# VHH binders against tRNA dimethylallyltransferase (miaA), part 43

Target 1, 307 residues: tRNA dimethylallyltransferase (miaA), of Elusimicrobium minutum (b2kdr9)
Amino acid sequence: MTIIIAGPTAGGKTDLALNLAKLIGGEVVSVDSRQVYKYLTVGTAKPEGEYKNGVYNVDGVNYHLVDFLDLDKTYNTGSFTADASNTAYNINKKGKTAIFAGGTGMYMQSYFGGMDVLPKADQALRAQLADIADKEGKQSLHKMLSEADPESAALIPSGNLHRVMRALEIFKLTGKKASELRTNGFADISQNNFMVYIEWDKEELNKRIEIRTQGMFGGMLKETQDMLAKGYTRNSPGLRSLGYAEVIDFIEGKKTKPEALERIVILTRQYAKRQRTWFARYKNMYKADGSALNAEQILAEYAAWKK
Short names: E, the ipSAE of ESMFold2; O, the ipSAE of OpenDDE; V2, 0.75 times the mean of E and O plus 0.25 times the DockQ between their complexes.

## First folded at step 17 (VHH; framework vhh_7z1x_3)

Design ctl (from j6 with Y102S W105S L107S; at its last look DockQ between E and O 0.35; V2 from the best seeds 0.00; counts 0 for: pae E 8.5 > 2)
Fold by OpenDDE, look of step 17:
Structure ctl (fold): chain B 307 residues (1-307), chain A 121 residues (1-121)
Amino acid sequence: as target 1 above (307 residues)
Amino acid sequence: QVQLVETGGGLVQPGGSLRLSCTASGFTFSRYWMHWVRQAPGKGLEWLSGINKGGDSTYYADSVKGRFTISRDNAKNTLYLQMNSLQPDDTAVYFCAKVRQSSGSDSFDYWGQGTQVTVSS
């Protein structure tokens, strides 16, 4: 049995998943493209935990597919799908329920909706694309995408560098447009899976994002400094996660703290909006009120759904 | 039922000190990061300080850095804010806030009713 918990960043997915796991004896599988990275905890909102017997554990709950990837490594939808499959298999083999929790829509769709096996990430190519973005700006990269795959470019904002790069990567490696790979019919994964969406009022979420960003900046700063001291750079895939570029700009004196904070807030809100748009495509989700999350209620709804 | 109760507020002269307390109940206090925020009249919410589960990591806004100290006693389910060198601009309602998950970077899910701090000559 599988439960899916989806929602926007800062929505409370992780806590709900953990509480639910405790109630039903489940384990959590993270569906987050950034929480996979080691050492990056604050900026990615990764729950605090520790490895016990080879498994990341959060407050007594096994929490999978987090904190395992080096910052210089890349992770993609294909990698996730493979890992998630193995993880889910192992969880089920133990007679436990797998709870998939996260906000990375593409990962969710790939695993549950059966997307074509996408090519593995090419580090050299990504480095090249990153260099272009650094030298010529994000808009330049988006322009490249628009020339290669106009449909993807129309769907992906220029500010979403990760998605732009991935779409370009797919095109360059396979000769196929990412948009063509997606058009083989959008499978509504909520039809055959119990899928929960944590819903927030837009304005309330935006306010929460602002306060959250203020509260996490100090931690992000320290985290970033530590990673830079270890030899990682702005171009390290892990440090391309949302907010770290702005923190690095602050460290380098290119931005003031208020400027960095403001930018991170904007980026986070944009990301939340994209998430909302993505998940709105699924028509059979249970909508949970973010302001009144209750794992017992979710469990009751799950029981009803199974009937 | 989750409950946060702030105490320790009051009237103080510029340069004075106050110690705020927040007593938590209805949840496992030691499992969550805790934060202090404030709201001045006519202004929005301002984050002031955060502390991790164990209390070994603390974070401060630039506006209060060097003057305010956050701490916690998990055995007593209590969060503290020592405020020194108070200024008129520190006049506000002060709230303790619970983080939604076991990380310092998540949003807040519960707030207290707040305690009024007034700094005036």
Scores: ipSAE 0.022, ipTM 0.409, lowest interface PAE 4.4, mean pLDDT 88
Fold by ESMFold2, look of step 17:
Structure ctl (fold): chain B 307 residues (1-307), chain A 121 residues (1-121)
Amino acid sequence: as target 1 above (307 residues)
Amino acid sequence: QVQLVETGGGLVQPGGSLRLSCTASGFTFSRYWMHWVRQAPGKGLEWLSGINKGGDSTYYADSVKGRFTISRDNAKNTLYLQMNSLQPDDTAVYFCAKVRQSSGSDSFDYWGQGTQVTVSS
């Protein structure tokens, strides 16, 4: 009961996620390393909401993993994985779909693609395979692997019983080859999750980033001034979010407004490019046209994908 | 079903004034930041002004600051732009835009059809 919405900054992820959540009675889990911070709403593109029953609510939808962290704290893949696990469990326990929406590909990979996409060790099955190796030799297990997963067998020496047994275990438990589930130490999370990627023409996205940044600047300036007045500094982890250093430079007279804006636009376009490069590694995403997003159509694709 | 309808454009002499309106439907107007954007002939889009959900924080591009005033009436689902001291460089199609907030919460592209403003003698 999970939908993943990925896409570049300024690409429409939040609105699509909210529309889907409304259609299916789901809740949104933000996948963004900067929207976790309190106070920084405009510059992080955090959807404005209000707390209802202890949960941030946006337009009637519970929206998780936003607006909870002090600016003096760090947040990383380990923190995200722990928080996302707890959040998704609670959403699914209510019978609701968790809609993961964001652009922080490393967070998505950490939660969906680490060891969590492989089955847990099955000690009874391992004992069975170990018995075969004891009675028939390690080469017998490697032969079994070569029949089940020839790509893994080509890469794993027959003497490495641990790796041979693990690859066989994965095949026995899932019906899928270990080689299909791992790629360069990297799991393609789109293989076993319904994942939407919002595509944009590069030039159109760059134009949208430029306009959005121009519109954000006033709000970013106010947020930054307020946080500096509270005693936070350019070294506070939250204020190292994209764009805030440039706004601080403007406040301190080190940059003019046009210089700060130009720099923020460049950095944002570079971030969008890194997002595109990251998500291009996932080969089974449903690619949605960013200029014509349709939550009803995406829901239909999800229903078909589950079959 | 989001609809944004701009009105109030027209021909005006340099130094003149116009008041643009944008009537919104198909969404809860009071939950969104609203913006004005324009496109001059042969130019790209230019952001002009933004206003928060409550209408108590307003923001302006340097090119219009002091001359233009953004406001909203949430009871009437209407956004306004009072434009004073208009100059020929202000000639453009003017659009209102809906976003989740000023940050463009990935939904910045809900724009109206626009209203033409022409500043010429």
Scores: ipSAE 0.014, ipTM 0.534, lowest interface PAE 8.5, mean pLDDT 85
ESMFold2 (binder alone), look of step 17: mean pLDDT 83; pTM 0.840

Design i1 (from j7 with S56D; at its last look DockQ between E and O 0.70; V2 from the best seeds 0.00; counts 0 for: pae E 2.3 > 2)
Fold by OpenDDE, look of step 17:
Structure i1 (fold): chain B 307 residues (1-307), chain A 121 residues (1-121)
Amino acid sequence: as target 1 above (307 residues)
Amino acid sequence: QVQLVETGGGLVQPGGSLRLSCTASGFTFSKYWMHWVRQAPGKGLEWLSGINRGGDSTYYADSVKGRFTISRDNAKNTLYLQMNSLQPDDTAVYFCAKVRQYSGWDLFDYWGQGTQVTVSS
């Protein structure tokens, strides 16, 4: 059982996650495709922190999957899913709660909805199931499947022994229904996870993004100049992050500062809109008011949800 | 209850100076980035300056660089803006704004009531 905090860029996800982690003794796993890059702090709104014992720490809370990737390296959904799996395992091994926080919808979906590592075939279990089919008939296995995973049973004919056995195998080994793992549909990850969505009024958020961008520009400029001086280019994956291309255009004299700012604002607003649209597909999220975020309230809701 | 109270505004001649203060209460002041913004008549909000938690890092808009200085006294829960070489275009309501704890570039969550600055001959 995992806590997920989702919302638009600049919505307060990181702050809420960290505060919640402090309350429950948890650690935070960042679900952000840009905060993974080293040295890019202002443009990605990375929280202030320091590495302690090999882990990025923010105000006493371990904050994972940030500030570790070189700007010339690529990072994708598969990379994230693998890293997140290892990270979550380690957190749980310590007896701590993992809190996933971020706005990268595809990463979130991939980890929680898509990449259920299907268990490797267990030959012993298959032999047992085959024995049951031989002794009691194929209908007996299908009945077992109908009890474990009615949806799979409805879709798989009793005569298809291989598919029936595989579905049962998945359930027996993982406790998860094969029907839930089917990639043919959008899995609503909010059904089995406590998922919080930070909601903002659209117009209010848009206005705030403008002011935020004005404040960020100077810092982004410095960051970009430093990275260019180190030999990175506009084609470096890290500098393809939102806003840095416009900053580079400004540095090169292709855009004025006002033009660059305006473009960054537009892009940021568009991204926020895409995020909102993405997360709207999840039907069982707890909606939190972005203007009045309270970690204690979230904790109370979580407690209620677990009951 | 979070409160931000701006003071120090007033009428000044071109070329003059003012020092604005923002007194904070209801939260741990030293844990948050603080910013100054302003709104001129008929214009939108304009970001002016930001300062990190400890006060060792400061940022300025081009419009005020070299003229304005942001500082803070965490022991007094007070944010300052020293404004020199004021111009008529600096006429506006000035606000101090609080940012969330962990990022200085997040959205502002609290604002003061503002203080009027008028630069006129």
Scores: ipSAE 0.620, ipTM 0.841, lowest interface PAE 1.0, mean pLDDT 91
Fold by ESMFold2, look of step 17:
Structure i1 (fold): chain B 307 residues (1-307), chain A 121 residues (1-121)
Amino acid sequence: as target 1 above (307 residues)
Amino acid sequence: QVQLVETGGGLVQPGGSLRLSCTASGFTFSKYWMHWVRQAPGKGLEWLSGINRGGDSTYYADSVKGRFTISRDNAKNTLYLQMNSLQPDDTAVYFCAKVRQYSGWDLFDYWGQGTQVTVSS
């Protein structure tokens, strides 16, 4: 059982997702390529939360795939698909609804668009692979992957047991490489999934982005200074998140504060536009008015959709 | 129904002080970050200050830092802006703004009607 919430940056996705999760006893899975990073809270508008029982928790709701990745690590579509698959499985195993919420359309397409061709988890096979890793080490399992699916092995480090096991599972169940199965064409994921898109008047959202960016700058500056002091650089993958390069330019004297702010506003508006363009490709979404979001109304629409 | 009502504006001489209030109703005030913004004649909106739910973290635009102080009284559902050392270019309509619950910077949700501040001799 799954609900998908999509929308532009600064559009209210997080609030809606959390309110829905509270109404139905669900958990949230973040679909955001930048909120995965530790430390970067203000500039990514990460929901305020803390770890409870090993999971990031926001006001009593487990909020997955946020605040777990070091700034020196890359995160991509393949990483997301593996992590989302494992996370959704565990949520559904508990009898709960997984609420996917975010604005990274390529991540949504990769995970939900690939579900039609990828086999479901096989617990007996996963147990067998886990036993191999326990007895012979993760490197032995990665060597096995290298022989079966060298393209996946090149992308997946040997220490990432879950991704190595998933790729091997796919190969053993289908006789095909995971990389081969995931190259299928675009599918309209809204056709078979209840998907909400948060709509905004473009000018109204742009105004909110401008004010928000002005307010965020101080916190982004503090975060960036702290991370540079820890030895991270502008080349650290996490510090390539929207706005942080411009803050670094300000710190280094390459831009004045007004120049950095102007650039961040432009980039944020461009990102919101790219999100609108991406999600326009899905034709069966429920369109929610961003200025009047109502979780109870969305839940009623979901109930009607299931019929 | 969410309502934000700003008061305390008026005419003041350069160098003077004013204290703005924003009375909130229609939502649980203590669960939300609050902000002040202003709009000078013929200009766009300018963010001035923000304060977290408990009032223990405050944020200021450079244009007002050291002169303005944001505060809140959650028992009275009231947000405040103490403005000192006012200058003519502080002349504007001042608005308080509510954001959505789970991040102080996610979605600026609602604005008040504003209160006029005029700084002139």
Scores: ipSAE 0.514, ipTM 0.824, lowest interface PAE 2.3, mean pLDDT 88
ESMFold2 (binder alone), look of step 17: mean pLDDT 84; pTM 0.855

Design i2 (from i1 with A97V; at its last read DockQ between E and O 0.65; V2 from the best seeds 0.00; counts 0 for: pae E 2.2 > 2)
Fold by OpenDDE, look of step 17:
Structure i2 (fold): chain B 307 residues (1-307), chain A 121 residues (1-121)
Amino acid sequence: as target 1 above (307 residues)
Amino acid sequence: QVQLVETGGGLVQPGGSLRLSCTASGFTFSKYWMHWVRQAPGKGLEWLSGINRGGDSTYYADSVKGRFTISRDNAKNTLYLQMNSLQPDDTAVYFCVKVRQYSGWDLFDYWGQGTQVTVSS
């Protein structure tokens, strides 16, 4: 069982997750596509911390998958899913609880939604299928797949016996098509995980984003100048993060400071809206009031949820 | 209960100086970033300055750079804003603002009642 803390940008996710981790002896896994980059701290709202023994630490709590990637490197959903899997494994191995916190919906979905507990390999069934392939040929097995799951059959060559057998195995054991498990439907990850969503009034959040952006601009400017001096460019993946393009435009004289600020505010608000829309798809989230976040309350809700 | 109380405001002539104080209570002061924000008559909120938990990092708006200095005394639970070379355009209500513990660039959490600063000849 995993705890997930989700919400809009600047919504207090990190703070809540870290406080919760302190209460239960947990560690936090960041689900943020931008905080992974080194040196970009202000623009990504990275929590203040330091590396200790190879792990980023925030006020005594290990905070994973932040500040490790070079700005010229790309990071995607697949990369995150792999790293998150390893990280969670290591956390659990230590007997600690992993708390996932972030606003990158696609990352969250990929990690938790892809874990459809596919049935364990049934050795007896595999032996039967292998026997059919040996006696009747690989094409016979593929034909069986085409009858059971035409979409999978279309995607899997008859010569790939392993994939054909696996798809058939899934169908025979679960009654579900492997293709449906891949293509069908938005898996509601909140059904099997304790998922918290930090909710804010839209207008209040928008106002707060504005003043926050004003405060961040100077720090972002310095960060950007430093990175440009190091040889990075506006095309560096890290500097494609929200707001840095506008800062670069300002540096280059293409935008005034007020113009840049206004644009960053608009982009941030739009992003927050997209996040809200994304997470609204999950139907079993505990909604927490962003203006009154309390880790002890969340813990109580978690305890109730486990029962 | 979180409380922020600003003091030190008043009437000053152009070119004059003021020192604002903000006394904090109801939370562990040293664990939070603090900021100053102001609102002039008929204008929106304007961020002025921020300071990290330990006080070793400070940030300023262009409008106040070189004139204003933010500082804090964690032992006294007090935030300061030294304002020099004040101008009429600095006339506003000044607010002390608390943010969340782990990021100084998170949403502003709590606001004081504000203190009036008036710069006039």
Scores: ipSAE 0.677, ipTM 0.859, lowest interface PAE 0.9, mean pLDDT 91
Fold by ESMFold2, fold request of step 19:
Structure i2 (fold): chain B 307 residues (1-307), chain A 121 residues (1-121)
Amino acid sequence: as target 1 above (307 residues)
Amino acid sequence: QVQLVETGGGLVQPGGSLRLSCTASGFTFSKYWMHWVRQAPGKGLEWLSGINRGGDSTYYADSVKGRFTISRDNAKNTLYLQMNSLQPDDTAVYFCVKVRQYSGWDLFDYWGQGTQVTVSS
């Protein structure tokens, strides 16, 4: 029960994902290395939302993996894979569809590509492991994992019950460690997952990036000034998000405003190009016209794909 | 069908004022951020101003801050740009732009046909 929406920055991924989620009662999982950070809202085009009951909510839809990380923390493919695994499990446990939406292809590849080599879930075994956790504690399961698959145990927090149980399940079902079943090759995640790619003509997207950057600059400047005043620096991981280093250059007098804007536009277009190149490697995506996004059409395509 | 119709352009003397209107149909206007963008002769597109869904947060380019005021009337599905102290370099085609619903900055979605403003003495 998973839909993947991919596309370039400034391309409409968030809007499509939220509209789909509303149509089917699903929840969104953000796949964006920049939107994870608190405080940086304008420059990351973060969807407007607020926390409700511990979950970021956008117009009635739970929107996961956004606006939760302090600027002084790093976030990488390992972090994303752990968080996405836990999040998707909880969404699917409720009978809801998890809609993964974003442009960070490496995060998508890390999570979904790792899934393709793993055995099918075993309900009876999961029930047994859940009972052990209930009676003996999550730490007891993590100890079992440490003995069976030390490499996985080193990567998986003891409090992440789903990941601990999954790794143990893999070992018990296959006789192999989860770490031994991973591939080091590029798996085309579109082969086993319904995946939408939002297409844009390059020049049309570049024009939108230029205008968007001009409009964002003032808000990015205010955000950056506020964060520097709080003691964050250029070296804070969150402030290395695209565009913010250039805003800091402007604040420090190293660049004029036109120079900073020009640089941000160039970097953003380069990022969009890298996204296009990355996603071109997936051969079975449904390609949606960015100028005519239609959530009902996407749902019809998903229904057909499942058959 | 989304429709954005800009009006209120025309010829004005330097130092003069104009008020642009953009009437919207085919979508729930009050749920969307709106922006103004212009294109001067022989130049690229220039972002001027943005306004959130409720109208209580506004943003301006430095070139127009203090002279232009963006506003909206959600009951009339209309976006406005009050332009004061107009200068010859404000001569341009002015467009209103709808963005997608959940962010003011994600996808600059639909553009009107524009209205011409000419500032000449």
Scores: ipSAE 0.661, ipTM 0.876, lowest interface PAE 1.5, mean pLDDT 89
ESMFold2, look of step 17: ipSAE 0.530; ipTM 0.824
ESMFold2 (binder alone), look of step 17: mean pLDDT 85; pTM 0.870
ESMFold2, fold request of step 19: ipSAE 0.512, 0.488; ipTM 0.812, 0.807
ESMFold2 (binder alone), fold request of step 19: mean pLDDT 85, 86, 85; pTM 0.869, 0.874, 0.866
OpenDDE, fold request of step 19: ipSAE 0.485, 0.420, 0.373; ipTM 0.783, 0.764, 0.741
ESMFold2, last read: ipSAE 0.431, 0.524, 0.438; ipTM 0.777, 0.823, 0.790
ESMFold2 (binder alone), last read: mean pLDDT 85, 86, 86; pTM 0.869, 0.873, 0.871
OpenDDE, last read: ipSAE 0.357, 0.468, 0.395; ipTM 0.737, 0.780, 0.757

Design i3 (from i1 with N52H; at its last look DockQ between E and O 0.63; V2 from the best seeds 0.00; counts 0 for: pae E 2.1 > 2)
Fold by OpenDDE, look of step 17:
Structure i3 (fold): chain B 307 residues (1-307), chain A 121 residues (1-121)
Amino acid sequence: as target 1 above (307 residues)
Amino acid sequence: QVQLVETGGGLVQPGGSLRLSCTASGFTFSKYWMHWVRQAPGKGLEWLSGIHRGGDSTYYADSVKGRFTISRDNAKNTLYLQMNSLQPDDTAVYFCAKVRQYSGWDLFDYWGQGTQVTVSS
């Protein structure tokens, strides 16, 4: 059996997961698309830890799928699903409970919802499709989609080139229609898993994000400078994480510190909103008050859920 | 139950100094980053300073850098803020805040009641 802890960015997921793991002898699997990167700690709010015997450890708890990927490497839903599967298998083999904790909704859905491993993005194919769009127009590409997958074409506006291209890519690589993959309906993963959602008042969260951003800026600045000194650039996948572009703009003199801070706050709030919207789709989550999280209470709820 | 109690506030003249203390209870103090924030009349909350769990790393807002010093004594479960060269603009209620998780860059989950600092001639 698997425990899922979901919530907005910096909402207390890590702390709750760690405390729960300590209570039940579990290990934590991070479901965060940014915490996978090495060296990026402040901007991603990565828990402090150390590698012990090849495993990242946080206060005595093994914490998986963090701090392992180079900044110039890309990581996607498929990569996560594969890694998570292996990790969960190993945890279970040890007779321990896997606790999945994070805010990346797509990763969570992919692993638990059985989304057919969507093919990895083919850059060559995307380039070809982009070329068609440039030469023949967006409508031409949409027409191609309509011929291959009429249902997807009906749902995706011709102006959304990214979605059109992705749907075509799926069809061309797998022979399966993206719509067929979608029509298996949104699997509510909270029906078969004990899923906790950490809930915050929207206004309170927004205020707290602001002061948090003020506090983390100095550390994030230093971190960013160090990475730039190592040869990474703003185009490095890891540094495309939320807030780093603004920090780099500040370093380059393109933004003032107040401007950078304001932008980071806005982006963070927007991200939190997207997370909330995503997880609201799951109907059987246990909602935990973010201001009063208690691992023992969660454990009690879990026990009740198992019955 | 988590408790944070700020002390050390008061009235001081411009150029003066104060040392604030925050006594923590109800949690393992040494496992969490701690921060100071303040709220001036009619203004929003302002972050001032943060300190690592072990006390080896400190961070400051530009407004207080060079004047304020954050420190902690984990054996005493106490957070400190040494404030020097105080100015009228430093007049505010000062709060100590606990970080939500082990990372120093999470949201704050607990605050004290605050201590009033007034800088006036």
Scores: ipSAE 0.342, ipTM 0.731, lowest interface PAE 1.9, mean pLDDT 89
Fold by ESMFold2, look of step 17:
Structure i3 (fold): chain B 307 residues (1-307), chain A 121 residues (1-121)
Amino acid sequence: as target 1 above (307 residues)
Amino acid sequence: QVQLVETGGGLVQPGGSLRLSCTASGFTFSKYWMHWVRQAPGKGLEWLSGIHRGGDSTYYADSVKGRFTISRDNAKNTLYLQMNSLQPDDTAVYFCAKVRQYSGWDLFDYWGQGTQVTVSS
């Protein structure tokens, strides 16, 4: 039981997702490559929340995959797919609807479409599997694979230790079978999933981005100064989030405030355009007017879609 | 229907003061961040100030910091902007703006009709 809310940055995705979650008793799963980072709240437009019983909570709604990653850590499509799979399972196990909301189209495609997004090798895990093979034989690993991913086990001979270990690695790291990731190809995820896309007139959205960026700058500056004081740098993965490099340029005297603001606005508008281009590939989305979002209407459309 | 009505504008001399009010209806005012924005003749919109839903945190553009004070009265559903040391380049239409509920910076989705402030000798 799943609803997908997509749209451009600054487009109202968070508000719609939370209002829907309240109507149906659902939980939100964030689909955003930057809101995963701790400390960066203003510049990532992170919803305001607090941890309740170990879960980030926004106005009574559990809000997953936000505010958990240190700025020194990398997060990618493989990480998202594994985390999203586990999170959605736990939400659905409670009998609740998972509402996926965000603008990172590649993350949505990877999870819902099953693209071949293979995680990098995990050396510790490979060492553990190699040790099992040394002590118990290659057949024991192949038997493990047969239980986890029987289709891959049928294709990979037991004597090919590296391929067996790789398939086990993928299953453990992503929560998906390697066979599923390799054979799904690109799919229009709107064909089999109820997906809402929030539409905006381009000029209206661009104007809102400009005003929003003007307002955000002070908070981004404070956040950036605090993180630099803690020892993070422009090379910390979290500080590569949109806008923060430009704020660092301002702090270092490489840009004036107007120059940094102008650059952030340009980059944000470009990101919004890339989101529009990406989501235009999905042909069966319910398109909602961003200026007149109505969560009750969206819920009615979802009920009709299920029939 | 969401409605935001600005009042308190007018003609003042340089160095003067005005207090703008914005009365809100059609939504639960206390759940939303509120902002002030202005538009000078022939120019684009300029963000001036924002205030957290509880009133505990306030934010200002450099152009008005130290001269303008944002505040709110959630019991009266009213947003305020105290404007001191006004200068001719503060001449503009002033709008209050509502953002969507769960972030102060997500989407500016409603503006009032505005109130004119004119600063001249």
Scores: ipSAE 0.544, ipTM 0.834, lowest interface PAE 2.1, mean pLDDT 87
ESMFold2 (binder alone), look of step 17: mean pLDDT 84; pTM 0.856

